Miniprotein binders against p40896. Designs and how they scored, part 20

Target 1, 331 residues: p40896
Amino acid sequence: MLMPKSVALLRIRYTLEAALARGFTTVRDCGGAEGFLKAEIRQGSLNGPRLITCGHAISQTGGHGDLRSGALPASAFDSCSCHFGQVGVVADGVPECYKAAREEFRRGADFIKIMGGGGVASPTDKISNKQFCDDEIKALVDVANSYHTYVTAHAYTAEAIQNCIKLGVKGIEHGNLLDERTAELMAELGCYLTPTLVTYKVMGSDQFSAFLGPENSRKNTEVLYKGIDAMKIAQKKKVKICFGSDLLGPLYGYQTQEFRIRGKVQTTQEILLSATVTPAEMNGLGDKLGQIKPGFIADLLMMKSNPLDDITILDEPESNILFVMKEGRIY
Short names: E, the ipSAE of ESMFold2; O, the ipSAE of OpenDDE; V2, 0.75 times the mean of E and O plus 0.25 times the DockQ between their complexes.

## First folded at step 9 (miniprotein)

Design LFc (at its last look DockQ between E and O 0.06; V2 from the best seeds 0.00; counts 0 for: pae E 21.3 > 1.5, pTM E .289 < .8, other shape alone 9.809 > 2.5, unsure alone 55.368 < 70, placed apart)
Fold by ESMFold2, look of step 9:
Structure LFc (fold): chain B 331 residues (1-331), chain A 83 residues (1-83)
Amino acid sequence: as target 1 above (331 residues)
Amino acid sequence: SKVMVYVEGDDPEELKKLLEELAKKLAEKLGLEVTVVVIENGRIVEVIEVKGDPEEIYKKALELLKELAKELGLKYIIVAVEE
């Protein structure tokens, strides 16, 4: 059953404070985090990461962001990061897409998130679905461009990814079924990929597999074993790769396991860049965040030892972080 | 044992605040006394002491404070042990 909004809001404080303590000084939320959270963090009434938000993910009727009815409860598991409140909104047709995107910007969004393909946890779609017509995607991109920002899309399959990026979508979330031709195109177009490998490992574990219905369990199994191969393809083809976990609620504590999983296929330097420089660049903050330089915002971690020697210390933050500094303040 | 930390930088008020908080956390985590001395125009303007203990822990705190001072644009940092 869906958690009441008032209870979800009480849990948000713990989740955000814990994420900051785990070393995440900035978090990009791809659905569910509303603008009031940014204001509360800015005012200091809530301790947490700097938030870069899309508000609601925008979906077609029956798409991944359409969590109405069906079998799987939206609040239990969702493929979007940081799911506070309503995760998605439905828009069909060009005029509704214009309005939905503009509404998110009016409410304080920094970018637009769309569902460009089917999801694992959503009730009525299949992972092979292509979502939205070309004119709808173009409309969403046009609105984001008018706000001087970008659209990122949930997409697993090569076909969905190619459709989105050819129409001007800048980012792809997940991308587990990426092929070499699509990775080449992403690199050529300067697109960003945010793999989220840990969510499929956790959702497929004995502890959590019961939260998926039979069809969603099959979807999760399909993508579970392909994610590492897609990551290797993206790395080989020089796609810009960002760090992400796509975890929700009580699962947020597992987000640092993404560091360990990526250690199987990336160098420690590549992993650190994916969590710092590359996402700062994607969000237009490459001159302010992601590096330790004079004039940059003072977001710092002090570690007991060097993560370049052993990336797994980032998956053990309680034991290895001496302090977290955000905007010059130690937490 | 005491560790004396001397700092001079372009924004000493902000650096003082940050180093006070750092020194308190280091003392708690490492059992180390840390004293911060703020220097402006070659003159000592403030001395802040935080208590701690073992020599190995102080060596680690020294390295952390040196790295922090470099990253915050401090002109220099001097660490001294007083037994």
Scores: ipSAE 0.000, ipTM 0.148, lowest interface PAE 21.3, mean pLDDT 72
Fold by OpenDDE base, look of step 9:
Structure LFc (fold): chain B 331 residues (1-331), chain A 83 residues (1-83)
Amino acid sequence: as target 1 above (331 residues)
Amino acid sequence: SKVMVYVEGDDPEELKKLLEELAKKLAEKLGLEVTVVVIENGRIVEVIEVKGDPEEIYKKALELLKELAKELGLKYIIVAVEE
C-alpha cells in the first residue's frame, strides 16, 4: 500500500508539479512530506504548490500510524526501517509525545498531525478505537501551542472526535462518523473539519480493488457511505470545512474529484471557500492567501469557464485551466 | 457569463491597445461588472471593481496601468468581466 521512501523521493518532483498543474497553489500534507521539500520549493529547485507540512503523523503503538503487521515483533521498529511507515511515527506516553512533536518541529513542521482514532488502511486497529490517552493528546497539544500552531487528528467516530477536540485539537481529518452533537461541539470550539471523500471512492473502485486487503476494504466501505451524511451534518451545524483528498501514492491523480463529490452536498461557493479562505485561516495565512485583495500573494487560476457556474470544471483541469499562477509566476 | 483577460507587458501603449480592445468587447454587453487585478513581484497590489459602462472601466484601468507601469514596473493584469 505504502510506497517505499526511495520510490516516493523519485516521484516527488512529478507529484508536486502535477498538483500545481491541477490548480493547487498551496497544499497541506498531513503525513509523509518532509520539511526539506518546502525549502526546495521556496528556492525554486522544485516546482510545486506551497507546502504546509506536519512531517510524520504521530501515533500510538498499534495505532493508525503503526503499519506493522501484528505478526512482527516490537523490535521490528528498531531493526528495520523498511517497516517504518513514511507517514507515521510511534510515540507512547507523555515524554515520547513531547519528543515526537518537538522532533517534527525541529525538522520543519508547521503543525502536528496525530492519529486520534482507528483507520481504514492500518492493519491492527479498529475504526471504533480511540487512540492516545488524554494526557498524551494534551501533551501533543501543549507542544503545538508552544510553537503557536495547532494539532489536527485523524478521527472517524463521534467519540474519537469529541475526545480530541475537548483536549484542544483544532482540526479533524475525515470525521465520517460524526453526529449532530459532535458537529455542534466542533462549531462551538472552532474546530476545522477536513473531509476526504475521494480517497474512499477511489480505493473502493474496481480499478483499485487490490489496493486494500479484505479487512481494510470492509472498513473503507463502512466510512465511504457515511462521509456524505457527515458532510451534510457538518454543514448544517456550520462547522468550518476545509478541502481535502487524502490520496495515497499512485492515487494522487484523482485529487480534483473531491470537487465533484462535494458538489452533491455543498454549494459551489461553499466548496470554493473550503479550498481557499477557510484553510488559509486554519493555517494562520488568512491575511495572505485565499483571497484576491491588495497585499495578498498572487495565487490565481485562469480558467476557460467560471467554476461558480459549474464546479465540475475544476475536476477537469487539463481542459479548463489556462494557467496557474503562484506568487505571481505562471507555471 | 464571465470574461477573463490576462494582460502581460511593460509597454503602456501596448497595454492601452489591449484595454481598448477589451472595452470594445465589453460595449457589446449590458450591466458590466469588471474586476481588474494588478500583480507586482508576486503580490496583488491593486484590485479595481467597476460596475458600469465600458468607457468608465477603460478609463479607470488605463489610468491605473499608466501609473503603475511608471512607478512599479507593471507585469501582470487580470481582468474579469461579468454580466
Scores: ipSAE 0.330, ipTM 0.702, lowest interface PAE 0.7, mean pLDDT 84
ESMFold2 (binder alone), look of step 9: mean pLDDT 55; pTM 0.429

Design LFd (at its last look DockQ between E and O 0.08; V2 from the best seeds 0.00; counts 0 for: pae E 21.0 > 1.5, pTM E .302 < .8, other shape alone 9.919 > 2.5, unsure alone 60.872 < 70, SAP 73.734 > 70, placed apart)
Fold by OpenDDE base, look of step 9:
Structure LFd (fold): chain B 331 residues (1-331), chain A 82 residues (1-82)
Amino acid sequence: as target 1 above (331 residues)
Amino acid sequence: SKVMVYVEGDDPEELKKLLEELAKKLAEKLGLEVTVVVIENGRIVEVKVEGDPEEIYKKALELLKELAKELGLKYIIVAVEE
C-alpha cells in the first residue's frame, strides 16, 4: 500500500496520463497528491486530469492516517517521516489541527480531508473507533470554512459519520456501515457520500491477497459486503452521491471497475450523475463542470456507444473511448 | 440508436457537408433529437433541437454559419438520438 514518495513521483506522470485516458477529466485526490501537480498540469508540463487536492489527510495520533507500527516510539515521528508515507499527517489538539489545515492550504489544497474514523489500511486503529475529538473536528471545519471550502472525512460507522457531519463536515468518504438514520441526516444536511466499492473488491481479490496484512484483510472483509447495502440505503434516502475509487499504488488501473460494481445498485443515470454533476457541485464547480452547456468547460468523452445503454462500457475505456477532451483539447 | 458526428476544423463548407449527411440520416427516422455542441477556446456552446429533420438541419446550419462568421470553429460535435 505504501510506496516511497520518490517512487510515487516517478510514476505520477504515467498515473495521471492513464487516468485521463480512462476518461477522467477531473480527479479529486483525498490524500497524497501535492498542490504543485495542479500547476504542472495547467502549464502543460504534465498531461492529466484536472486535480482537486487536499494534500495530506489529517489524522490523530494512532488514527487512520498514522501508519506507524505500534512498536515504533513516539519519537519516530520527529526523526523519520518515512513511516507516514505521503498520504497523511498527524495533528493532535486544536492548535495542531489549525496548523495542519493551514499548511495544506498554504501548499495549495482545495479542501481538507480528515480521518474521522478507523480504517482498513491502518495498523493500529479499529474500524469502530471515532477519530478526533469534537473540538479538533470543529477546528478543522472552521479553518476550511475560512477558505470557503469543505472538509471531507474518512468514516465507516454510523457513529463516526454522524459525529463528523454534525460538526460541519460536508463529505463522507466510504460510509460502508451507515444506517438509515445516518443517511437521512446526511441528506438533510446536504452531505456528500463518496462510496469507493472497487478498492475493497480489488484488495480482497485473490490476485492481491498479499496486498493487505492479516488484520487489514479482516477489516477489508468486514466493510466489503456492507458497501453495497450502504449504497442502497444512501440512494433510498436521497443522499448526494459522488463517484470514487480510492485505489492505491498499483491498483489505480482498476478505477473504472467502480462503474461496473455500482451498476448493481444504481441506474446508469445515477452513476453518471455521481461522476459528473454531483461532484462538480460538491467542489463548487457546478457552473463550470459536469454538464454539456454553454459556458461550461469542454470536458467530453467521444465514445463508440452510449454508456446510458450499458454502463459497463465505461469499464472498458481502451475499447470504447475514441478520445478524451479536456478543456477543448483532445488527448 | 445514437449517431455522433465529430468535426474538427474551421471550414464551414466541410461542416455543412457533414451536416447534410446527418440530415439525410435523420430523414430516414422519426422522433429524432439532435444536440450540437460547439467548442471554442475550451468552452461549450450547445444547441438542442427537437422536431423534424429539416428543421433540425436548418437550425444547425444557421448556427454553424453564424459561428463560422464570428468565431473560429475548432470543434463541433453533433449527437442525434432516436
Scores: ipSAE 0.271, ipTM 0.663, lowest interface PAE 0.9, mean pLDDT 84
Fold by ESMFold2, look of step 9:
Structure LFd (fold): chain B 331 residues (1-331), chain A 82 residues (1-82)
Amino acid sequence: as target 1 above (331 residues)
Amino acid sequence: SKVMVYVEGDDPEELKKLLEELAKKLAEKLGLEVTVVVIENGRIVEVKVEGDPEEIYKKALELLKELAKELGLKYIIVAVEE
């Protein structure tokens, strides 16, 4: 194993504490944060955001969530949990998909994350790849339905997105290459889109370009170019949009830069709702989080200046947040 | 310096009145200008309360604890980030 779970947990602890300090009182993790961390935060063993977790993202052999090197034997790192952040697990065929999804729920997952298309950071797939066969996706959706929750999918291309949502997938992570007809279908089916533009901007920068390697750098460039336009299309077609950053490894500290990037294409109101009301609704928490009503949970940011006047103050949390309240407690 | 409070609610007039009272008490005790923003049914409603600017960050915690007690803990403020 390349990284013991004890080392990964210490790094996750720092990451969660820092995210709370940056103003994120609830985060949905789409791979790497296991469900037992929710109990640690509730008990006060960790200071961190409220967690909504999938445990590990579920991938086919050679798919985006399979981060094993293509040069290693198929039996090397039999568990995807040994990758940095322990992002994914592998399942091939309907029975393995049932088992993998049920295992994540057994370990405390709130929803299922799958790889519906190829990725930028994975070693053995192409952005254009279709991941999972239809029966595998349906199996994963069926398990999530039996737990009264949902499946969300990593997907970039219009074809991958349409395949997933037609089979009952509720959410799409990234979606950088969606087209207008795909956005229309997403809106019709009530699906959610979570763009994550900051990760591609930062990973393409001089500071971090070596992180990717040559093939992944080409994939990253393609999705960066299209990502802003895809978000404009999704807004025009009234797709439900959530706030996300999907940062890998050393990039996590850049998560608030997503506010600044979205300021180029969304109003301040749209951005704030994408980080509050819409994700609360997606996760079945619309009666508890995301807005002020009698009986809602007391999460509050006190800011030096008005984000409605300038959304970029949320990208400078150290200078602009006076305090963070989560569940009525000040941090 | 300005202190901003994000507020979402379903009964906007009652919630707006309570939050205006909270903002006025914070402004008086902290010597800060406080603006209350109410989000109603996916809309943001901004309410501005004038106060003198300059100086006190550290008392916000104690004042919010007192005001939550005074308001009977009926008040929930939510910030959800992903």
Scores: ipSAE 0.000, ipTM 0.164, lowest interface PAE 21.0, mean pLDDT 70
ESMFold2 (binder alone), look of step 9: mean pLDDT 61; pTM 0.476

## First folded at step 11 (miniprotein)

Design L1 (at its last look DockQ between E and O 0.32; V2 from the best seeds 0.00; counts 0 for: pae E 8.5 > 1.5, pTM E .654 < .8, other shape alone 5.353 > 2.5)
Fold by ESMFold2, look of step 11:
Structure L1 (fold): chain B 331 residues (1-331), chain A 109 residues (1-109)
Amino acid sequence: as target 1 above (331 residues)
Amino acid sequence: GSRIFDGLVTKVMVYVELPEPVTDREEIKELLRKLAEELAKKLKEKGLEAKEVAVVVIENGRIVEVKSVTLEKPTNDAEEIYKIAKELLEKLYDGRPVKYIIVAVSDLE
């Protein structure tokens, strides 16, 4: 993104405040949220969700996180890229992977995000591209393990997913082309899947499709149609599923539509767990967040009606949330 | 980016934030009575009754306790809700200072 730093910070403030108002008391950001935002939110200088961050997503040259050369301005419309004032970082080869991951931890990252396969919006790759060599992925995993945390990977195809998780990657973002064998492997290895179906629905709509080039539009269409099927497979095979939307900038307002889309595949109980218990577990916070139990942090939504009876009320937060509490403070 | 969604899912609720923490059980009971009256008013305005009553107590940004009970017969009566909430508080409250009290009802008909 090429806008002035001061303008980017104002947009980030609005985005974070709006996400909290929509009921997201904790968010995990897979690219672009820097450590200073966590400190400002913690101290109350900025109203927003608790942040779990990777800093910058790590990509190979020409990979999904490498936005150099030729694409339309990407800040409003990237499916999976850095959106808080900086593009992702590029690392090629084992030594650079060590250094890039360590730098993100030095800057306050809670986990490592990598590009394990091709993307929709990136200028030079295809969805079918495998990204990073095995030794590079293992290096990134080794660094994350030394910090007692994890690597999560952007990946759409069964081949890219299997390659990542066999090398110790704990999470898969998107996974729209997941097959049954891959889902079985994810469940066996205790891996987490974070589908993000709303982003493809929105980017394919009449309002926004003009911002994609022809190749990116084709890639977006492919992953959109496959995404519901992949989630059905993951649910059937008992993969641990987290809630995600992968929306950027002005599209953040659509993030609650993911609840409605998930209703086509998951029960209301499964959807709520995917947004609370499961992601807290993934991030080592299962004894502090994601449940309403003694000793847990007081992150609460007070709703007009029960989403267990009708999940779509979460897609209408302005009408259905009575208040949002984060760490015992009402917002 | 992946996102996490957290929160208490309730149907109808009322709460009080105290300007300073309170430990006086009689003051807490009076607060529960007022909350039960407000809750009953909201239920009656909507033409609803509830079969589940819950109490949540919060101190220092942490949930101190959550208790609920399922009733055999639905109610929207303030005195019944107060009696139930009071009994729940007595089971969950250990005498520590209280900053927030929430009374919630669900299983509406």
Scores: ipSAE 0.012, ipTM 0.428, lowest interface PAE 8.5, mean pLDDT 77
Fold by OpenDDE base, look of step 11:
Structure L1 (fold): chain B 331 residues (1-331), chain A 109 residues (1-109)
Amino acid sequence: as target 1 above (331 residues)
Amino acid sequence: GSRIFDGLVTKVMVYVELPEPVTDREEIKELLRKLAEELAKKLKEKGLEAKEVAVVVIENGRIVEVKSVTLEKPTNDAEEIYKIAKELLEKLYDGRPVKYIIVAVSDLE
């Protein structure tokens, strides 16, 4: 059953406030956040990180963003689009892809998110599936380019990643099954990788064993341990890496654990760059965010200890953050 | 008001938040003096010395200036820290209103 909009809004308020309190002054949403939230945050009616949004993730029929039951015909869902949930929309063929992307931009999207491969949490697809045909991805990329922005894709496999980036996709979300050749190509093309290791760790934990069904749990296990290897490969090949978590619903509270996980693969400097400079550049904000320099927005964390000495302090924000400054305001 | 931030850090930072933007240079200097004294005190309490002094000026939600000086000789002397901060301010201040002043002292190389 879909959550009432009123309840959803209350929860999103809490989520945004909590993210800011954890030290995130800017957050990119890759599916679900509506554009109007940005205005509310700018106006101060809602306290939260600055949002960069894509609206709905665009998926093919039966893709990672299509959450419809496979047991029912398409006609069973004609009466209401609510069955797609808040995260994704379905578009098949070049004309529908044009329309879907343009609609997200009409609603205030800053970039486009697509499902370029199979996922963990979706019921009807396999991780090994390549999603969208070449002409569909090219259509989505062309629309995004006309708005002077980028497409990022959900993709795990080397095949899915290569297919996307060769067609002009500039971001890869997850990428857990990339290989050396794929990483080289990503680096050559200037593609950004956003690993989200914490989501797999949390969903695979005993505490949340019931969060995924049996099949999704199997898929989760498949990608969980490959993510660290993927990070090593990406780092070795000098792929541009962004910080990400991809946590859903009640799992948002574990967002900072990504720092701890990455500490096993990346240096503290590399991690901090992935959470400041690199994502700012990816989003065309490299001259405004991510650095303490003249002309930059005054986003600052005051901390009790130096994260350069121990990155894990960022996983304990309640104890280590004295205050968060966003655009010169202390929260 | 001014706030001293405690922590297990080698970089000490004191921050001042002003109710209204201040344009008076002498008032800013006085604030820096106070901050330097508080920083020096904190450094001494922790058995630390400043190797670098930095001043950050924030106006209307943006960083307008950042200046730092690496010291040849580490110090926890308030007068010396103030002198350095004052010199930095004189280089930074152009008559603009100041809402926030951040003075940071570090022994990090």
Scores: ipSAE 0.578, ipTM 0.803, lowest interface PAE 0.6, mean pLDDT 87
ESMFold2 (binder alone), look of step 11: mean pLDDT 76; pTM 0.745

Design L2 (at its last look DockQ between E and O 0.45; V2 from the best seeds 0.00; counts 0 for: pae E 7.7 > 1.5, pTM E .606 < .8, other shape alone 6.304 > 2.5)
Fold by ESMFold2, look of step 11:
Structure L2 (fold): chain B 331 residues (1-331), chain A 113 residues (1-113)
Amino acid sequence: as target 1 above (331 residues)
Amino acid sequence: GSGKWVIANGELITKVMVYVELPEPVTDREEIKELLRKLAEELAKKLKEKGLEAKEVAVVVIENGRIVEVKSVTLEKPTNDAEEIYKIAKELLEKLYDGRPVKYIIVAVSDLE
C-alpha cells in the first residue's frame, strides 16, 4: 500500500501520542522510528514517549525485514520505497552491513536491530531460516561495539538465537521457540529476551487474520502455541526479560494486552520489572529510569487501583490511568 | 481526585495520594508548608469519605523533571486526621528538602485500614 509521507508521519504522531496515553513513557522502537523523532519529542512539537530507536531494522535479501513481494523484482520497490524505508533496510555482505549500521547511527540510532531469523509477517521467508552469515552478524556487532551500544536480533528458533548470542548479540526479540539449553546460554551470557506474545494472539484472531496471507497465518499459528511455553522456560532459567508487543500499524492499540497474557506465566512484580527496571538496564539507563528513587527521571503513572493486586488494570488504561507523568510533566 | 500510585521498583505498595503542580518552581519554605497543609486536608477528606485510616505517610518532591526525594514514616496508630497528617508531612519535608526549586509536591498515605 502506497501512502504519502505526510500521512505516514501523522500516523506515527498518533501512534506515539496514544502509547504515551496508555502509560508507556519510554518506548524502544525496533524499526520505523527515525532519530529525528526524538528531537521533536524533546522539543515538545510531538507529544509522545521518550524514544530509544534503531532507525531501520537491518535484513538480508529475502529476510524478515525485506517486506517486498516475492512476485516483484527488487527494482520495483525503488519506486515504492516508502514502505521498505519505514521499517527496514536490506544489507548483504560485510561491507553493506558496516555501511547500514553506521548509517543508522549517523541518523541518531541508539542501537542496531537485525533480523537473525525468519518471521511471521514477511512474505518470503520461513520461521526456520537462520538469517545472515556469521561474518555479517559479527560485522554488525563490531559496529555497535564501536558506538558502545548493542545489537538486538529478531529470532524465533533455538538455532538462530544461539548463533546470534554466540557472535555477541545482546538482545533477542520474540524467542518463541527457544529451548532450555538456549535459555541457559542466554542467562549465562547476560542476554535480554523481549517476548511479544500479544502480536500472535491478535494477528491470529478472526478480526485481524486477514492482515496475514495464508503462509503467514501458518507461521503465526506455529509461534503462537510455543510462545507461552518459551516464556515459562525463560522465566525458570532466569533470563533477563523485557516487555514488548511487536504490534504493527493499526494493531498498536492492543499493546497493553501483553500485560494480561504475561499474568499467566509471571508474577505481577516480574511483569512490572520487565516493563521498567530491566529494559532501563538493557539500554544503559538503569541509574535514571525504571524506578522511583531520588535523582531518577519523574516518569510516573497514577492508577485508580494497585496493579500489584491485579495486573489486568494495565490492560484497561482508559479506565484505570488517572494521569501519565513523563519527565515531571503531566500529559 | 482519589487515586493510587504505581511505584515501579523491586517492591511496590498501595498508596492514596494528593498532589499539586506549581505554575513556577517554588523555593519559599513557608509557601511549601502552606501547600502541604492544603494537601493534608484534601487527603484526610478522601480517607474519611472512604472510611479509611493510614499507618504510613510519605512525601515526594519533584523538580526539573526528576524525583528529588521520597521520605516516609510508619505510625504507631492509624490516622485520617488532617492536622496529624500535615504535621507528619511537614516533618518529612524538613528532612528531605534542601531549598531547591519545587515543581510538584505529592503527599501519599499507605498501609490502609
Scores: ipSAE 0.019, ipTM 0.495, lowest interface PAE 7.7, mean pLDDT 76
Fold by OpenDDE base, look of step 11:
Structure L2 (fold): chain B 331 residues (1-331), chain A 113 residues (1-113)
Amino acid sequence: as target 1 above (331 residues)
Amino acid sequence: GSGKWVIANGELITKVMVYVELPEPVTDREEIKELLRKLAEELAKKLKEKGLEAKEVAVVVIENGRIVEVKSVTLEKPTNDAEEIYKIAKELLEKLYDGRPVKYIIVAVSDLE
């Protein structure tokens, strides 16, 4: 549902401050965050993690980013784009894909996000759907390459993932239904996987049983249990893995639970690397972020204890983080 | 009570760092040495409590939001001795410190791998 900009800004402020307080000094947004927020954070008028943004996720008609009711004709939505919310835009065909990607970059995007397959929270697509034609994905990749950055894709199935990465997509969001062959290909091509296990866990919980409708709940259940297996497969095949949560709306507060969930399938060291070095490299910041080396930005967590002993410490930031240092400033 | 654990990324992800925030930048070398001693003692204590030994000692200097210098040395023999850790840290610092005001001093040890 659309909310007034004023209300949205208040919520954004809170969300950003809270994320920083939880120990996240840099956050990548894969749909919705506007570019101007980055400037505000840099200037100190807004406290939050450093933002890496894509603007709107780009989707085909009827894709995961298309939230229009299937019961209504397209003409019913001509008067207002409000039905898309702030997360996605629709582009069909090579010219529209060019335009959509270029528009995001015009507005300050650091990378491009596309919907390469069906999703859980969308009303009109199946998880098994492959989204975009090859020429459309290639168009989006070509634009991103011209800006010396990457495309990442929402994709669950092996088919959707392979289709994207063979066309030059460098990131896969979620990937819950990947198989061994897909993981091998991802590793070979240097593709980054960003699992987001916590979102499925939280949405599937009794506490939030009403968050998804019946169909979306079914889809959620399908991918929830596969996510852990996908992570194991990805690890086995040495896929580059980034930390992610993909929580929506009021669920943002659960982002640290991803540490706990991953602790079941990853070593603490692997998890921490996925939240530091690996995503820094993916975003072209490997020489500035994610390490304690001369010339790097001083992003540090002051802790009461060593998370290497117990990764769940990072899931209890209120109790275990003494302070967060971002760019040498303590918050 | 003045020592805090700093957790960071990359190559030092497996390191435990003890850090003292100074209320204001300090230029006094002797004061800095004393702080290093305290940090080393705290590190040694923590290592001993866990039955661990430092395999590497590092000193980190932060200025203006950037890591200015990181100097580390791999130990031939792992240790949890405070005096030894201090000696190493002191030597590292002396190579790094050029009389500039220091607000943050971090001593880090690798103890897990």
Scores: ipSAE 0.607, ipTM 0.825, lowest interface PAE 0.7, mean pLDDT 89
ESMFold2 (binder alone), look of step 11: mean pLDDT 75; pTM 0.727

